# VH-VL binders against q5slc1, part 9

Target 1, 112 residues: q5slc1
Amino acid sequence: MGALRGRWAEEEALRFLLGKGYRLLWRNRRTPFGEVDLFMEKDGVYVVVEVKQRASARFGAPLEAITPGKVRRLLQSARFLLGRDDLPVRLEAVLVHGTPKDFRLEHLVLEL

## First folded at step 23 (VH-VL)

Design j3
Fold by OpenDDE, fold request of step 24:
Structure j3 (fold): chain C 112 residues (1-112), chain A 119 residues (1-119), chain B 108 residues (1-108)
Amino acid sequence: as target 1 above (112 residues)
Amino acid sequence: EVQLVQSGAEVKKPGSSVKVSCKASGGTFRRYAISWVRQAPGQGLEWMGAIIPIFGTANYAQKFQGRVTITADKSTSTAYMELSSLRSEDTAVYYCARDFIYEYYMDVWGKGTTVTVSS
Amino acid sequence: SSELTQDPAVSVALGQTVRITCQGDSLSRYHATWYQQKPGQAPILVIYRKDNRPSGIPDRFSGSSSGNTASLTITGAQAEDEADYYCQSYDSSGYHVVFGGGTKLTVL
């Protein structure tokens, strides 16, 4: 459900988030509820990150596949990884537009 | 106070389509999804679908797949629900609701839009 | 898709306690949310994530769950509590919202 097309996009997303002070806990982790691309922590809050790659460099287009249901599944995956469901988990998305040679990142946050 | 303001009542003929709007006043789309729920006269609540405006992606109830389209305009904080191929059974009050995904509830509801499908 | 079932109608005497129960397989996976609806009005959230109350909801409203069931309890029912009550959750996939059929509560 929304697997990465290429590892390079995930690497760039990870590099971007690390540069912003995020800490990586897990990557490409499979759970009974689906795969989590990046599971991170920022300022004491756990964050589940979905990485999407788009061939187009256009910004603002609808982010396919990150539906309310997908978000619920990602949250379930996150809580499964944590082994508890009483902690807040924030959902974020990093959209990678373009190619390895020429790309742009779009960071979207579903605020808690 | 956050409110969801819906468009006015609609009277439609069978086979036509209706598009209902839902504008958020005093709030933000950055935390929520918008769900659409309808209620036929004397019946219960029926979920139709939901969208996360910041992503622009929607889920639909299986019953309405292919017949309903849910969209959102972040710049105007407005969500839309379009239902096509209307039939008499679609006569109902249509609600939009603010859906807080993290806590699995709908806490702010519009006043509803009455859609009447009459031959 | 998953289904949530409720008794269509229940009664309670003024000042007494009543429990409205919702049953469904998905309730073993997801919490139930409860809404109150009065004639001609939109639903109002009364209980979420099992036992949490929004601001403005009286503390006589409480929620609980057990197995594949969730319950809304009104301890000390008031006349204004007469309404329809709906439970809400999700199907097993998490992609679809599901409502119970609703319970009409009469306060005697």
Scores: ipSAE 0.856, ipTM 0.933, lowest interface PAE 0.5, mean pLDDT 93
Fold by ESMFold2, look of step 23:
Order: structure tokens, then C-alpha cells, then sequence
Structure j3 (fold): chain C 112 residues (1-112), chain A 119 residues (1-119), chain B 108 residues (1-108)
């Protein structure tokens, strides 16, 4: 389940966001500052989406890795991909709890 | 206008712990981190760590890893910093600051909490 | 140090221009932010993300950067500008906030 875990969670997060009217620009892009899972756009705002998966379907599973430092690197990665740092970029996370056949999503937005 | 209201001064003995609170009055944590920065007498500013309350996740300066715990309670708009195994060198003013990660700055600072560690 | 380096003290004659510098390898990756601190007070933000001035900060304060150096310039220094000035950025990993050691500005 190891190798498949990350890809299924990202696909579910992507489907979820596309259904909410987000548009995909890039995925799995490497930068000098780290990798961006999903780089999207919604209503004229660029969106960096970090996808994290948990071993269980419960919110109380192990601590999230989306720390202030991680957010900073994700934002810098987005600005690198855009080639400028004067455009609006919002950070979001999708936490995927559970397994491919029995999961739930939690969508978190760091307001711009 | 947001203000960060910190808990009062503390006098502690070596080996004990201190927990400082930081309440955001008239504001929200939805777009900010809360950073903790200390300043020993006559010394410069030293970052200790930060938390993003909406994610509930913190990271710490390497120097404090293992001694500091930063938490947040969204229901009360309050962040906390707990420093354990206190030494005399931990005597300092401890600030909390609202950290706007999107623009690389800390714009609102608490007044500071003086922690004195002495026998 | 791999941290941000500032000169510990700088002097300026009243009404003259002064530049306070901050050097570090991480400044090629992450812009500097500047804070002013007067004795007994919390720091206040004066310049962020290289050259942005928040409302309420006099326009005599400006920021710039080149290579691994960030600068805070005060044009027409006033007695009230006498303070400690700290640059802030991040370490090379981007995970940690870093402050420079501070520069004590004396207005003569």
C-alpha cells in the first residue's frame, strides 16, 4: 500500500478540487525550494495545494507535517514557478483520512 | 485592530517550566501564524518557533527542539509557549507576534512576558 | 555564522542619510524584513519583503537588496530614529526564522 498511498490520495484531492471549480495548472513540480503537489487556480488566485494522507479515517491520527516552515517553502516554490512574487498565491491543504475504498477529506485554507 | 495580550511576568527556579499565553483580541488566526521570539537582557531577538493555528502544526528553532512546545486553542484565539528545564540563561522577555507568512513579516507584537529564572 | 550578519553599531549626523546592512546567503532566496526597537518596547515593523513600507512608517525609511545583502536606508535621520534595527529572514532551508544580531543606530 506504500507506493500506491500517495498517488490515490492526490488523485482524490484533485478530483475534489476540480469539482469545486478549481483549475489545474501543474502537478508534482520540483523547485529549488521543494515539490508542489498541486498548483491550481481559482477566481484569479493561484493556489498551492499540499496533499497529506493519514493512516486512519480519524482526525486524531499522527500530527500534520504542514508546519510554518513547510508553508513558507511551498509559497516560495509557487513564486519560483510563476517567476515572480507579486501575484496572489493562496496556500491550501487537503487531508485525506483512511484508505482508497473508505476515506474522507478535510479541506483547509490559509486565508489570503 | 488586533492586539496580542500576553500573560504576566513569571519568576521561576532552575529546572522548572513556564507556560506563556498569547490571546488575539479583535482578530482571527485564519491567515496568520503565531511566532515566539525571546530577548535576553541586552541581547538581540531570538526566534523560538511558530504555529499555524488553523493547521495546528508547529516547528521550532533547533536550539529549542525538545524543550519548547507551542500550541494554539482556536476556540479562545490563544496561543501558548511552554519552555521546560529552565536555566538562568532563559531569563528573557518572551514575545508573541502575529506572523503573516504570505508577506514575510510579523506586524503585531505582544508587549512581552518577562521570565526570570533564579534561585 | 550562517545567520544574518549586521554591524553592531552605526552613527549618523542629524538630518543625514544612513544605510544599515544585513548579509547572509539566504537573502538570495528569501527577502529581508526590518524591525525597529526602542528600549523597553516590542519591535515594530518598518520594512517588509525587501522594500515595502507599511502605513504609518515615514517615507524616509526605505529598503533595498543586492545579491546576499539587504539594506535599510534612513534619509534625513531624526533623533527619534535612534534605536536598534534588526533584519529578519529565514535560514537556507526556509524552515526557520532568523534575525540578524541587530544594529544600534546613534543619531549624533
Amino acid sequence: as target 1 above (112 residues)
Amino acid sequence: EVQLVQSGAEVKKPGSSVKVSCKASGGTFRRYAISWVRQAPGQGLEWMGAIIPIFGTANYAQKFQGRVTITADKSTSTAYMELSSLRSEDTAVYYCARDFIYEYYMDVWGKGTTVTVSS
Amino acid sequence: SSELTQDPAVSVALGQTVRITCQGDSLSRYHATWYQQKPGQAPILVIYRKDNRPSGIPDRFSGSSSGNTASLTITGAQAEDEADYYCQSYDSSGYHVVFGGGTKLTVL
Scores: ipSAE 0.684, ipTM 0.872, lowest interface PAE 1.4, mean pLDDT 89
Fold by ESMFold2, fold request of step 24:
Structure j3 (fold): chain C 112 residues (1-112), chain A 119 residues (1-119), chain B 108 residues (1-108)
Amino acid sequence: as target 1 above (112 residues)
Amino acid sequence: EVQLVQSGAEVKKPGSSVKVSCKASGGTFRRYAISWVRQAPGQGLEWMGAIIPIFGTANYAQKFQGRVTITADKSTSTAYMELSSLRSEDTAVYYCARDFIYEYYMDVWGKGTTVTVSS
Amino acid sequence: SSELTQDPAVSVALGQTVRITCQGDSLSRYHATWYQQKPGQAPILVIYRKDNRPSGIPDRFSGSSSGNTASLTITGAQAEDEADYYCQSYDSSGYHVVFGGGTKLTVL
């Protein structure tokens, strides 16, 4: 519970997505294929959300951590958590730019 | 109609670089990665790398790490592959393909760009 | 391992059934996708993720898997099926796309 400072970006991302009508299923789940920050649901579609914090408020910089390979591992993790591979799963990212008192969110969706 | 339109054939000298473009006409960068695959004369398909344009991040086959750079311009729906330090062994047809990572397939391929590296 | 192995050539009599195989350790984790390529042309998707056939691909094409082997089966082979066939998967980490070496199918 004392790690709130290190998790403020994830809490803001979660609040943002809940406000957009997403439903939280699991958080911070490890699987044999990797870690899932937020596993959610929206309109009958499961959603894996990767949350990344950026210290700078600078925009447009590429995300080195969310590569095609990373996406595949996240999808494998989602399928593992569901126990099946025949349900729609969408990959999204929330970039949290700045500091707890002055931040901005960027929401990215790899559409199904 | 979904198409991938590639830039024209190139003839290059050893040690130079080549940059091939791939414009997604009628398609979108919202759901796909763009993969780059080459094929040397008489040889099989060889994956070079891919980018997810909405994330702006690429990863590369180990063989090409350090020589290849893949980028995307979302405003023009165009991806680019640049291969540096060209050798005669890089003579090949270079394809871009839209890559639906969710289902493991590349369903639309460009017609290919022939790159000839000639001393 | 991550290598995908295909026989370099296979023959089939017109109207007969042929199976083109692809072997690799990663196929237990990432089901194979199959492409057809005719000379001078880009590859065409034929089967994806083990056994799914895209719209426009004839029903005579099917996919299956057993252990670390994926198979593309053509039932009732036609002259137009003569082509190179590539399987595709990923390495064990999931980060890199891997193609098999290709199988040239000859229809006799």
Scores: ipSAE 0.689, ipTM 0.882, lowest interface PAE 1.2, mean pLDDT 89
Fold by OpenDDE, look of step 23:
Structure j3 (fold): chain C 112 residues (1-112), chain A 119 residues (1-119), chain B 108 residues (1-108)
Amino acid sequence: as target 1 above (112 residues)
Amino acid sequence: EVQLVQSGAEVKKPGSSVKVSCKASGGTFRRYAISWVRQAPGQGLEWMGAIIPIFGTANYAQKFQGRVTITADKSTSTAYMELSSLRSEDTAVYYCARDFIYEYYMDVWGKGTTVTVSS
Amino acid sequence: SSELTQDPAVSVALGQTVRITCQGDSLSRYHATWYQQKPGQAPILVIYRKDNRPSGIPDRFSGSSSGNTASLTITGAQAEDEADYYCQSYDSSGYHVVFGGGTKLTVL
């Protein structure tokens, strides 16, 4: 049930990003460094997207799990998937607030 | 050019708390984390923790876990480090630094804040 | 957790070459970053991601790595290079930043 809960949020995040011109490369990809929710490409830059779901509708709530260490591991995962470490990789987060029937998306970008 | 401006020197009693600020100018918090590093007199650099301001998330060194709190205010581009239950051995210069996570380095440092803990 | 070790002090004659080495298990996974620190000053980044120099750092500074070690080399040491040098990396988890103990470089 937890996996299913994450799935609708991930699906909405994916739909959102596809609408913005992102291209999906991998989804729910397991690496030695962890799992990547969405691995995408936008304007020639590879993007690791972490999707988080929050029940609260409050704006600006901290993404507790996306710590500096988590970001480093996600970058390692990305570079592992790419097979190289010399290409730009950007970390982004999509926070899904609410329920499948009533939700909003918050898109946060850790800029290069 | 990005600069990190830290708050002034502090003199504290044992058992009290200190909160040091680090204000970024000439840039945004959108590209990096803020690391806090301290240096006791005549000693080496010691990492305390780091925060990604845009996410509001932080990591802490195990040594300081439960005693240090790192926060950030995006609206003022200011990061904070609060250390509680101060001891004499906490006497040190405390630095904030711009931590480029993508490149794995800290390239911009504050001038440091001297915190003296004495009875 | 991981630890980085450095020699506490090294000396080099003016114009000669010196290598400062950092050792730690985590260096097999993560690159080392090097900082220079002079008395009363904040650290300055000199080498990152093994062998990259930031703008403004002289090309006499270079970085290398092998196995669980990383090295900072100064080729043609200058008087102004006298300082403390710290290596920095991450523990095996990547969640924690770790510093070496620092190396005091004396230029003779």
Scores: ipSAE 0.813, ipTM 0.926, lowest interface PAE 0.6, mean pLDDT 93
Fold by ESMFold2, fold request of step 24:
Structure j3 (fold): chain C 112 residues (1-112), chain A 119 residues (1-119), chain B 108 residues (1-108)
Amino acid sequence: as target 1 above (112 residues)
Amino acid sequence: EVQLVQSGAEVKKPGSSVKVSCKASGGTFRRYAISWVRQAPGQGLEWMGAIIPIFGTANYAQKFQGRVTITADKSTSTAYMELSSLRSEDTAVYYCARDFIYEYYMDVWGKGTTVTVSS
Amino acid sequence: SSELTQDPAVSVALGQTVRITCQGDSLSRYHATWYQQKPGQAPILVIYRKDNRPSGIPDRFSGSSSGNTASLTITGAQAEDEADYYCQSYDSSGYHVVFGGGTKLTVL
């Protein structure tokens, strides 16, 4: 069984969000608090976007889960990248179901 | 207005397990985190773990890793904490709390569930 | 277990100012939050993320930080402020919530 990391899923998530009027600031950024897949902006709010690919999780090693601890680290990463703690930041997830030829997206805005 | 209603008091023997429930009302259960915090008699607050119900994903304090399981049932808006291999030192009040991770606080607490472990 | 240290008890005369402290290395990365707990009751939030006061909490409660120390200050302490106070933050990894050991405040 191959260890598919799913770069295509991130590209599709990015395209989807750009089409919804999100603006990309950074991608695949590492910080002392962890890595951020997509760091975006929409309507004056900074958005950390975690991309989850469901297909590989169904049949192989699971993708990293979005746990309370992970959310905490993602928020600190965003604040580190911004250099300040007083700006509105939220977490969103894009779930990518299926394969590169046959996929669908589910976009989740969290109230955490 | 969100409220967290916990299951009733439990008396357990050493070596057994307990499962405490925490039912949320008046809010969107799926989108909040729920933390579990215990307090032994005369002692301080001790975080056990938390779950994000929409993902079904939990993480645990290292002290309880391997003994605690936190789950959620989105259809009933209920979180559960199960603690296994009980010992007398697990006698405590067990709280659930709505955890606003973005702002570093727990704002709504259940009234607590007393678990007594005695032989 | 707690990586946050609080004095176990402090006293304040009615109407005077008291400062409850919380010390920990992780406070340089994750700001402290403070809870009040009265006997037989669940904790209530009084200060979050360093210095934010939620609605319904009297303005005599304030928060601050300096270095690896967070402080809860009660200006003009009243009898109903007698309670246990807990600071809360996270461990250095950010994966775990950590509470201080609690400070019992006595209003004289």
Scores: ipSAE 0.455, ipTM 0.813, lowest interface PAE 2.5, mean pLDDT 86

Design j3
Fold by OpenDDE, fold request of step 24:
Structure j3 (fold): chain C 112 residues (1-112), chain A 119 residues (1-119), chain B 108 residues (1-108)
Amino acid sequence: as target 1 above (112 residues)
Amino acid sequence: EVQLVQSGAEVKKPGSSVKVSCKASGGTFRRYAISWVRQAPGQGLEWMGAIIPIFGTANYAQKFQGRVTITADKSTSTAYMELSSLRSEDTAVYYCARDFIYEYYMDVWGKGTTVTVSS
Amino acid sequence: SSELTQDPAVSVALGQTVRITCQGDSLSRYHATWYQQKPGQAPILVIYRKDNRPSGIPDRFSGSSSGNTASLTITGAQAEDEADYYCQSYDSSGYHVVFGGGTKLTVL
């Protein structure tokens, strides 16, 4: 479970993506390149999903933010998990805004 | 054809700040990061940082950490690089480049913005 | 952070083959990208992910890698190939982009 999210946020993100037709392959997987929150598949494309819990006053740390470098590391993690680097992997983020009692989801896709 | 159109040349005094813009035309911000790379006269390419516009998140080279701010406006497909506390050694051509993270390359470059810092 | 090193200058006779090499510890983890830059112009991507050429780049340009090195080879150098060539990759953390110092290629 990431520093910028709670278990409930990950559960809601997963539920959301499952409802959209995503298929879960792995969750909370550690690799030499970092941890992958959700590794999924959608329409034949592998997807790395970063889940973040957002608050109105939260800024986050650079290493925890979904920066270009973070994306790069997540892609490396994905390829590590797949055992190959010749398949496309899409990076997505689910931002969970609010509290377990009152939240909204924001789904961001870095398109291939 | 995708182009990155940068703002015009700047002449700045030491201690001031400069903000360079980079507008993407003919493309989308949904697939790429925007990197900023500078080149001092007669010197090599130096990476400053990059942003993923759809996330609004940026990385910075350690050398510029705390002095550079990279932002993006998705609605106008424009990225910005602001460098503060300018010094003479900041005199350089500043490029923005389309960084295709999935393939690890920068394939579209702006024409560069010359920033001159002098007293 | 990791550094990339390359010879500052190399020469090649017209029609001959030249190899520009980039060295760095991070190249054992990351592929190198190569850019060509001519005076007064922005860099142009010529090779990415070791040996891929973007459209418009002539096939005399090729890329290779070995260990902690990556190389750009021009087979049959043309006069217009005279330029600066930069390798680019990432530091060991993968969070930062790094460039080599550049190699000035002179075509004799």
Scores: ipSAE 0.853, ipTM 0.933, lowest interface PAE 0.6, mean pLDDT 93

